# Ledger of designs, part 11: VH-VL binders against Calcium homeostasis endoplasmic reticulum protein (CHERP)

Target 1, 141 residues: Calcium homeostasis endoplasmic reticulum protein (CHERP), of Homo sapiens (Human) (q8iwx8r149to289)
Amino acid sequence: ETQLDMNEFDNLLQPIIDTCTKDAISAGKNWMFSNAKSPPHCELMAGHLRNRITADGAHFELRLHLIYLINDVLHHCQRKQARELLAALQKVVVPIYCTSFLAVEEDKQQKIARLLQLWEKNGYFDDSIIQQLQSPALGLG
Below, E stands for the ipSAE of ESMFold2; O stands for the ipSAE of OpenDDE; V2 stands for 0.75 times the mean of E and O plus 0.25 times the DockQ between their complexes.

## First folded at step 4 (VH-VL)

Design u5 (from ut8 with light chain K29D A90Y; framework fv_utomilumab; at its last look DockQ between E and O 0.72; V2 from the best seeds 0.00; counts 0 for: pae E 8.3 > 2)
Fold by ESMFold2-Fast, scan of step 4:
Structure u5 (fold): chain C 141 residues (1-141), chain A 120 residues (1-120), chain B 108 residues (1-108)
Amino acid sequence: as target 1 above (141 residues)
Amino acid sequence: EVQLVQSGAEVKKPGESLRISCKGSGYRFTSYWISWVRQMPGKGLEWMGKIYPGDSDTNYSPSFQGQVTISADKSISTAYLQWSSLKASDTAMYYCARRGYSYGKPFDYWGQGTLVTVSS
Amino acid sequence: SYELTQPPSVSVSPGQTASITCSGDALPDQYAHWYQQKPGQSPVLVIYKDSERPSGIPERFSGSNSGNTATLTISGTQAMDEADYYCQSYDSSGTYVVFGGGTKLTVL
C-alpha cells in the first residue's frame, strides 16, 4: 500500500492557507518533492490538494493560496526527473481551477485567471487541459 | 485549423529598415509564445527570440539581443520581427513558430517562411 | 554558450535503420524535440518530449534521451525520409531555445 503522512502535509499547508509567505510555500513544495517517490505517492499529494481546494466549505483565500503552492510546484516540475509529480497535478488541475474560478465574483476571478495566463505562458499543460481551463463551466460539465 | 501565415519575400539594401509579420489563426493567439528562427542559405536553424502576445513579454537569444526587435499586435493576431538597419549578413529565410503546450515546449506549428535578401 | 552537437551527415540504404544523435550537457534535465526539413519547406515536428510522436508521423520514427545524448531512430528508412533533421532543446535554465547543427540523412 502506498501511504504518506497527511497530518504532516496538512501542518505544512496551514501556514500557506493563513499567510501564504514565500517561506511557507517553499516548505510545502520541498515536502512534496521529498515525498514524490513514485506515481502513486504523487497522486496522493495531488489528490489531497484537490480535496482541500474543491471542498464546499473552502474559502477563497484557502483555494487561492493552495493554487499558489501548486503554481510554484509546477514551475519546479519543468525538469524531466519531476515528471511524475507534474503528471499527477495535470490530472487534478481542471477541477481545482474551474471550481475555484466559478465559486467567486469577477474581481476574485481575475486573480485566478492570472494563474491560467502564467500556466499557458510556461507551458505546464497540454492543449486539451488548457482548453478546459479556458472554459471553466464546460470543464466541470 | 491552426495556421501561421508570414508576409512575402523582401529584397532590401544595406542600411534599410524592415518589418516582417506572422499572423496566427485557428487558436487563441494571446495564449501561445511565438518564436522567430533564422536559417541562412545552406545553414541550420538559429533561434532568435520569442514573444508572448498576451502581455508582450519578450526573450531574446544572446546572439540576437540588440540586433532585432520582436513585437506583437494581439488585436490582429500578428507577431513582428524588425530591423532598424539591415546588413548583408541578414540575408536568410525567417520562420515564425508556435510553442506548443507540453512539458518540453516543442514548436508544433511553423509559418511558411519569409525570404529576406539584403544586397546592393 | 551551450550547444547541441549532431553529426553533419548520416547515410543508410533503403530499409536500414538510421540513428541520428544529439549531445548536450543539459539533456539529462531538458526534453529533446526533433524536426524534419525537406528542401524548400518549413520544419515539421516528428518527435517531441524525447520519445513522443505527433499524430500523422509514421511509427518508423522513434526517439530516446539517455545521459547527455538524445537519439532519433528511423527504422525501415524510405527515400521519402531523405531530409535534414534538427534536434532542439533548452539550456539548463529552460530559458533559451537551442537547435543542433542539423544532420543530412541520405537514403541510397
Scores: ipSAE 0.325, ipTM 0.780, lowest interface PAE 3.6, mean pLDDT 90
Fold by OpenDDE, look of step 5:
Structure u5 (fold): chain C 141 residues (1-141), chain A 120 residues (1-120), chain B 108 residues (1-108)
Amino acid sequence: as target 1 above (141 residues)
Amino acid sequence: EVQLVQSGAEVKKPGESLRISCKGSGYRFTSYWISWVRQMPGKGLEWMGKIYPGDSDTNYSPSFQGQVTISADKSISTAYLQWSSLKASDTAMYYCARRGYSYGKPFDYWGQGTLVTVSS
Amino acid sequence: SYELTQPPSVSVSPGQTASITCSGDALPDQYAHWYQQKPGQSPVLVIYKDSERPSGIPERFSGSNSGNTATLTISGTQAMDEADYYCQSYDSSGTYVVFGGGTKLTVL
């Protein structure tokens, strides 16, 4: 099994962080799907996103834009039935969401909460995960 | 405890209108899809349609499109199924069911059913 | 329209293993769920996501999905397991719900 190049991943994440354009997000999404060849690779990518998003001092825009990437990936996973990648993202979504949500004020929290609404409606995650996301203060406990 | 409680049995005549209800409790009503399922006497389960109470987004089975109206009042955590003009063939048990959050999206909770009898 | 096909009936002796199949073109891509319905009662979820068992469902209930066919298996079948069983899934878009025709399980 070939090792993933996380530097290459980061090179694709940077434009997403900086500009959050559709093209940038699409490029990142496509790279993730092209490299989602095994459960360990999926978990590696998901874990990397978690680490970047939950890092101390991470700016709101970095967190929000990468969560937008995750949202697009989740949507694509559902369409393509990429169950392994979806499972990997489920393992990291709670700290990603809760950390990002609790780190900002109400006006910015609303932007993040809108994504939870989409995730609820689309059914991307298990009930236990959704329950944790619905209570961010408890989700990190 | 999650519960779906449906309205009582109905006895109607052809041509009459009807609205039956399904009240959810014990959970965030606006965050779960509610489906309506028909079961004619001695027959199988038939999905009719669904509604997301959070934004009232609705989808109908092609077989029931235009035949019924699905709606919801989130202020009282209630979903509705209604007919403008009943037919004898509408005689059936009607269930409401909640779709869980899980990716597989099963129906994890069901109402007790509402029996609708339409006869002259 | 997308359809799920079940055998109309399955018979099994007490203690034996019952298998109920559900066939559909979208099943390789969509999860299958199973519901048990006894006379005069609402359906009860017994298997979800092909093989997951809800809390409170006996371990003798199991599920699998291979190719275009999902299978509900009841090992050590008991008299109380006599019921109608329905498989359920979604169309290819994941928007529309589809039920199988149902299978009457008789415990002889």
Scores: ipSAE 0.712, ipTM 0.899, lowest interface PAE 0.7, mean pLDDT 95
Fold by ESMFold2, look of step 5:
Structure u5 (fold): chain C 141 residues (1-141), chain A 120 residues (1-120), chain B 108 residues (1-108)
Amino acid sequence: as target 1 above (141 residues)
Amino acid sequence: EVQLVQSGAEVKKPGESLRISCKGSGYRFTSYWISWVRQMPGKGLEWMGKIYPGDSDTNYSPSFQGQVTISADKSISTAYLQWSSLKASDTAMYYCARRGYSYGKPFDYWGQGTLVTVSS
Amino acid sequence: SYELTQPPSVSVSPGQTASITCSGDALPDQYAHWYQQKPGQSPVLVIYKDSERPSGIPERFSGSNSGNTATLTISGTQAMDEADYYCQSYDSSGTYVVFGGGTKLTVL
């Protein structure tokens, strides 16, 4: 019933992690949209990204580059009204952002915070989610 | 306690410059788009443009591009609408309005309006 | 430029249902919002995101967005509902805000 080829997903994520090119992002995004068959499928994809990004051993570049993928997916969900995939990402964005922000020093925190500024400006999340993102320690609490 | 308080009514002559203001309070001013909306006497609402005070990104309605300047001073939580040379046809009520975080949210708070009258 | 078309006026008897339409080609892809404006007052939000009702707005106000048409519906219409009503949405890009021309609701 609920099945996803996570090896295929990871093979598409690796070029994003390594180089974060527009083509690599697009390939990962296209895979996610083609596999967004139901709410459980969307939640599996979003949960996989959360697990990869929030892992204790994840390098900053892995976290940042996969958050860039999420940012591109959010943009296209809003434009294409892909409500189920958007909702799944909204459920995981707080741990993803807050863990990534708290894992690094101020210089790299600025890179993460610029994504929050973009998300605020583009209106991807409601006020409750934004408030949690603005207070990372409370957002994980 | 979110409030948008606009500057007072103006009576001007054609050719004069004017800047009206909209001061936001009770919220994080830099995190919300502010729009300006015109309502000519006896007419409907017309969107003029918007600004994101956090980075000053602006978008104008095509009908108002080049006609007005929208700006903000985030240090005093204030947005502005400005004309370099008023015309009698600029006589109208002008509202500022705030949008929330989420894309597609409505104008959730409105200023009280600023009446601008331009006549000889 | 993209426009939203509303009827200029709608008349209903007290207690009846009023429907105000708002037509535009981008409405299948964009949310519609509705504002009530009484003389000398700022607009007041009555419906947002097609069908959501803000706190403090009576349950008799409802909305929908289907095809190229958004509709504001007022059931059990009361004399106090007499006002101008504006729909508001966005062009196909979502960047430009668009208001409908407004509808004067008369309760008689």
Scores: ipSAE 0.017, ipTM 0.650, lowest interface PAE 8.3, mean pLDDT 89
ESMFold2 (binder alone), look of step 5: mean pLDDT 95; pTM 0.959

Design u6 (from ut8 with heavy chain K50I, light chain K29E A90W; framework fv_utomilumab)
Fold by ESMFold2-Fast, scan of step 4:
Structure u6 (fold): chain C 141 residues (1-141), chain A 120 residues (1-120), chain B 108 residues (1-108)
Amino acid sequence: as target 1 above (141 residues)
Amino acid sequence: EVQLVQSGAEVKKPGESLRISCKGSGYRFTSYWISWVRQMPGKGLEWMGIIYPGDSDTNYSPSFQGQVTISADKSISTAYLQWSSLKASDTAMYYCARRGYSYGKPFDYWGQGTLVTVSS
Amino acid sequence: SYELTQPPSVSVSPGQTASITCSGDALPEQYAHWYQQKPGQSPVLVIYKDSERPSGIPERFSGSNSGNTATLTISGTQAMDEADYYCQSWDSSGTYVVFGGGTKLTVL
């Protein structure tokens, strides 16, 4: 019976999808941290982001902007207290990144690959995950 | 297999310049930070600084800022530690170490070390 | 500047449990990692993220981090565990790497 208000979450995600402003991303991030009450809560939020980003017919800007939200959350997860949210995002980042990378042409792939370079540089994910992100087609198998 | 292989031992005089190397193999060199760590004879480990070979971004310990230069050549998967003018107090074992991707960023692989002796 | 404090030496008899502590003000917010160094050899990672073991490290090695003190515990200590042990963490900003002063473990 772990429950989160996914309609409330989607109301915060929509401005990020539409405009991707610093304020919209901050509001989404703050909501996620406020609702990161246990590992199952974190897994529900991470799973919802995965579902939105990997959905058939999701447009590039939706995928990219929600990955920008994920990037901002990962940046703030570097402290030990945020371990549960980081762990939940680590479980879904492979399908999120690989699906988004493979769904678009080369110029848009370069924008997504820039985020992977940043994630590698900042040490957000273990070697196993990084290897899957570096080989997107294999990461989806 | 992941390996970091360092250059051989050096014997130098005070005032001489020196560059030692650390070559990575068995992984994507540009994706991992490389640190340099000093160990003076009979003493503990001291972090000197770190470089991201993909863009050559560096961070130095305040104690070593301006004392050494850390660089990398990604075409040959090699990081460098360089002194413009050595001092006797630079006599030490120097290790390179790869920063792993695990959260908390531990040093998961270490080179064998390069012994630098500075004496007249 | 920020320091990690370790006892300089710990002695145990074979088969006994060794505990090596590491204290620092940023440890509540930063992970502790532990390295083993034998004479003439490079350091080897034995514990990372407070309590995780790399593959190949015996399960008698364990770690914890509570409050401002991280602890490396070696149960059933063997002669081969005789080494210097270093804790390592980051300053509160996560910018600078900090090593503890090292602890010489003697098994006698």
Scores: ipSAE 0.034, ipTM 0.686, lowest interface PAE 6.3, mean pLDDT 89

Design u7 (from ut8 with heavy chain K50I R99H Y103W; framework fv_utomilumab)
Fold by ESMFold2-Fast, scan of step 4:
Structure u7 (fold): chain C 141 residues (1-141), chain A 120 residues (1-120), chain B 108 residues (1-108)
Amino acid sequence: as target 1 above (141 residues)
Amino acid sequence: EVQLVQSGAEVKKPGESLRISCKGSGYRFTSYWISWVRQMPGKGLEWMGIIYPGDSDTNYSPSFQGQVTISADKSISTAYLQWSSLKASDTAMYYCARHGYSWGKPFDYWGQGTLVTVSS
Amino acid sequence: SYELTQPPSVSVSPGQTASITCSGDALPKQYAHWYQQKPGQSPVLVIYKDSERPSGIPERFSGSNSGNTATLTISGTQAMDEADYYCQSADSSGTYVVFGGGTKLTVL
C-alpha cells in the first residue's frame, strides 16, 4: 500500500499558510521531493494539496500561499527533471486554480492570474490544461 | 484557427537593412513564445532565437547573438526579425514558429516562411 | 556546442516500418520532438514530448526516448510519408533549442 505521513506534511504546510516565507516554502518543497518515491506517492501529495485548497472552508490566503508552494515545486520539477511529480500536479492544477480564481473578486484574481502567466511562459502544462486555466468557469465543467 | 502569417519574399543587396514579420492570429498572442528558425538552401533547420511577446523577453542562439534583432509588437500580434546590415550568407528561408504549452516547448504551429535572397 | 545526431538518410519500401534515430547526451533529461518537412513546405510537428501525437497525426507515427537515443517510428509507411524528418530537443541546461541535422526518408 502506498502511504505518506500526512500529519508531517500538514505541519510543514501550516507555516506556509500562516506566513508564506521563503524558508517555509523551501521546507515544504524539500519534503515533497524527498517523498516523491513513485507516481502513487506523488499523486497522494498532489491530491492532498488539491483537497486543502479546494475545501469549502479554505480562505484566500491559504489557497494563494499553497499555490505559491505549487509554483515553486513546478519550477523545481523542471530543473530536476522530476517528471512524476510534475505529472501528479498536472492532474490537479485545473480544480486548484479554477476554484481559487472563481472564489474571489477582481483584485485578488489578478494575484492568481500572474501565476498563470508565469506557468504559460515556463511551459509547465500542456495546451489543453492551459486552455482550461485560461477559462476557469469552463475548466470546472 | 491558429495561424502564423509571414511577410513576402525579399531580394536585397549586401549592406542593406531588412525587417521581416510574423503575424499571429486565432490565439492569445502574448501567451505563447515565438521562435525564428533559419534554413539555408538545401540545409537543415537552425534555431536563431525566441521571444515572449507578453514582456518582450528574448533569448538568442550564440551563433546569432549580435547578428539579428528579434522583437514583437503585441498591439498588432506581430513578431519581427531584423538585420542592420545583410550579408550574402544570410540567403535562406526564415520561419517563425509558435511554442505550445508543453515541457520542452515544441513548435506546434509554423509560418509559411519568408525567402530572403542577398546578392550583388 | 551540443549536437543531436541523425542518420542523413533512411530508405524503406511501402508498408514497411521506418525507424529514424536521434542521439544526444542530454536526451535522458530533455524531451525530444519530431518534425516532418516536405519539399517547399513548412515543418509539421508529428511527435512531441518523446511519444505524444498532436491531433491530426496518423496513428502509424510513434516515438520513444530511451538512454541517449530518441526514435521516431513510422509503421506501414506510405509514399506520402516521404520527407525530411528533424528531431528537436534542448541542451543540458534547457537554455537553447537544438535541431538534429535531419533525415531524408525515401519510400520506394
Scores: ipSAE 0.177, ipTM 0.747, lowest interface PAE 4.8, mean pLDDT 90

Design u8 (from ut8 with heavy chain K50I N59Y R99H K105R; framework fv_utomilumab)
Fold by ESMFold2-Fast, scan of step 4:
Structure u8 (fold): chain C 141 residues (1-141), chain A 120 residues (1-120), chain B 108 residues (1-108)
Amino acid sequence: as target 1 above (141 residues)
Amino acid sequence: EVQLVQSGAEVKKPGESLRISCKGSGYRFTSYWISWVRQMPGKGLEWMGIIYPGDSDTYYSPSFQGQVTISADKSISTAYLQWSSLKASDTAMYYCARHGYSYGRPFDYWGQGTLVTVSS
Amino acid sequence: SYELTQPPSVSVSPGQTASITCSGDALPKQYAHWYQQKPGQSPVLVIYKDSERPSGIPERFSGSNSGNTATLTISGTQAMDEADYYCQSADSSGTYVVFGGGTKLTVL
């Protein structure tokens, strides 16, 4: 019943995947906040990011760049209008982070692990989620 | 299990320096923020500032910027609030309070408070 | 500088519903949290993120946040609920923690 223009969303995600500029991330973030109209809308956007990042064919740069988008969104989730978007992202962050972390070698894992340190410091997730992110193999099991 | 234990009451004269402490136990000290809150006699709660012990990132309320120093020693799970030169207007109960990973900064655990009295 | 405004006192009869309000410009965009403080004691978190209860807090405590006003509601108020109640939120930027001035709840 709840509908979002997911083709429009994908058109904004593609420049992030390809070039990961601040402008591209800002455009994607602003689109997400503009469409965060209800919990089902937020869950559709979060679920779409989860599907893109955890897909069988997803390469490292796609995963990393979309996680950078998620990080930028989380950074701005201090507003009540963003509480439902934060809640939706909290439901998908474990498979997003853990799949991305386990799919790559140690040097690339370091880039992803720095985001976890920032997320823990800024208090975006409760202790149960942080524990799962700190143990990626157990988080997926 | 989770506890914040503060140092004992202090009686000081204007111009003296002071450092009070807040020791965390029963949790990973470096994973939680610690705030300091002032309550003047018969008055409400005032937020002073906050520190993340994991990297000592600190920021202050504009009203307390330059008036106090907040620090932490993660090796002994202790946060500090310090004055270089006390004023009579610093007479108050001082609380430390923790907030966890959860977004929104609710203070889930509080210390018992440290009463600071500054008089000549 | 933006403030959170609470009534200084609220009185209620035992068994009746008490409502304590907290008003501020940032509340449409920021969560409200509520603390109970009894004489000689540290504050205790009773409601967080507008409407959530910590474990151990009775279900008669509830919260809401609508427009520029957050409300703490205590149904079936008991003598043990006599205390000062403080709301807490953040300023419009989300950078600074702000407390309301406190409300003294009297039951009787």
Scores: ipSAE 0.013, ipTM 0.622, lowest interface PAE 7.5, mean pLDDT 88

Design u9 (from ut8 with heavy chain K50I G100S, light chain K29D; framework fv_utomilumab)
Fold by ESMFold2-Fast, scan of step 4:
Structure u9 (fold): chain C 141 residues (1-141), chain A 120 residues (1-120), chain B 108 residues (1-108)
Amino acid sequence: as target 1 above (141 residues)
Amino acid sequence: EVQLVQSGAEVKKPGESLRISCKGSGYRFTSYWISWVRQMPGKGLEWMGIIYPGDSDTNYSPSFQGQVTISADKSISTAYLQWSSLKASDTAMYYCARRSYSYGKPFDYWGQGTLVTVSS
Amino acid sequence: SYELTQPPSVSVSPGQTASITCSGDALPDQYAHWYQQKPGQSPVLVIYKDSERPSGIPERFSGSNSGNTATLTISGTQAMDEADYYCQSADSSGTYVVFGGGTKLTVL
């Protein structure tokens, strides 16, 4: 069975949630890449991020900061060598982004929409995914 | 039906300013990059730079940085390439081309080209 | 700085297989795309993402990217395939678009 130390992962995510420093994000990103050993491992990490971000009790800063981690991971996955982790994140980005966008008022939605602009610019996702991200309510339905 | 329609041919003198255009239709203009490509007479394709019309973010080839300005007006789905002062060496065919935001996408649609001739 | 190298010309007889190469150090990590340009016309995308063919492009066009060399292959070459062919990719950072110098395909 595919297993990862999710408690170790959560220990790395907590500083990102609390402070969102470059060092904290870098540590989280490095842990994810060192554990990206197969598609099931990548899917466990991506699924864990989805669960944390889409939880009913998640506050805005938690959602935003973990999406900043995802943004950094996507940036470094775009090359051919990290396709499995990129593919796993592509499978979860719609619920992550759409839930986060719809959970907040316009001021905070602008911060999240800025990330979508960046993802569109850098070509991290296919046309189908981008269309769902552009229409968050339809993306969740 | 996706189309990129460019402005017509230009004949200019050295030192003159010029702006040529590329109008997109049949797709969401703000969701695709627009690139400018130069082809000097009898020569190959040279990438000049690219713009994302949704936020006007630009990236220039080092060879063209400071030589031209790329801009876009998303209200009329039009991208622009501009020179403040033309040189004879700017004589070329200029193409605009669209690139999807998706990972690893090519230039899938091209304009018909704008011939710019700069002579005394 | 970073360049993609193509042979300046390739000649084939009708029905022969044409092979056009594109070499560059970033090709192991970057996709190659190929464009056909006929005199007085805009470039036309014929192969993208190393080996994929756009709708409307004949099956005789195929592509590959292995090591530091991308290859465009035209099987059963026809007179209508006579054109300039350009490869396009990106530098190692993915920041800059790069075109090869172009290859003139002559069908005798």
Scores: ipSAE 0.007, ipTM 0.584, lowest interface PAE 9.8, mean pLDDT 88

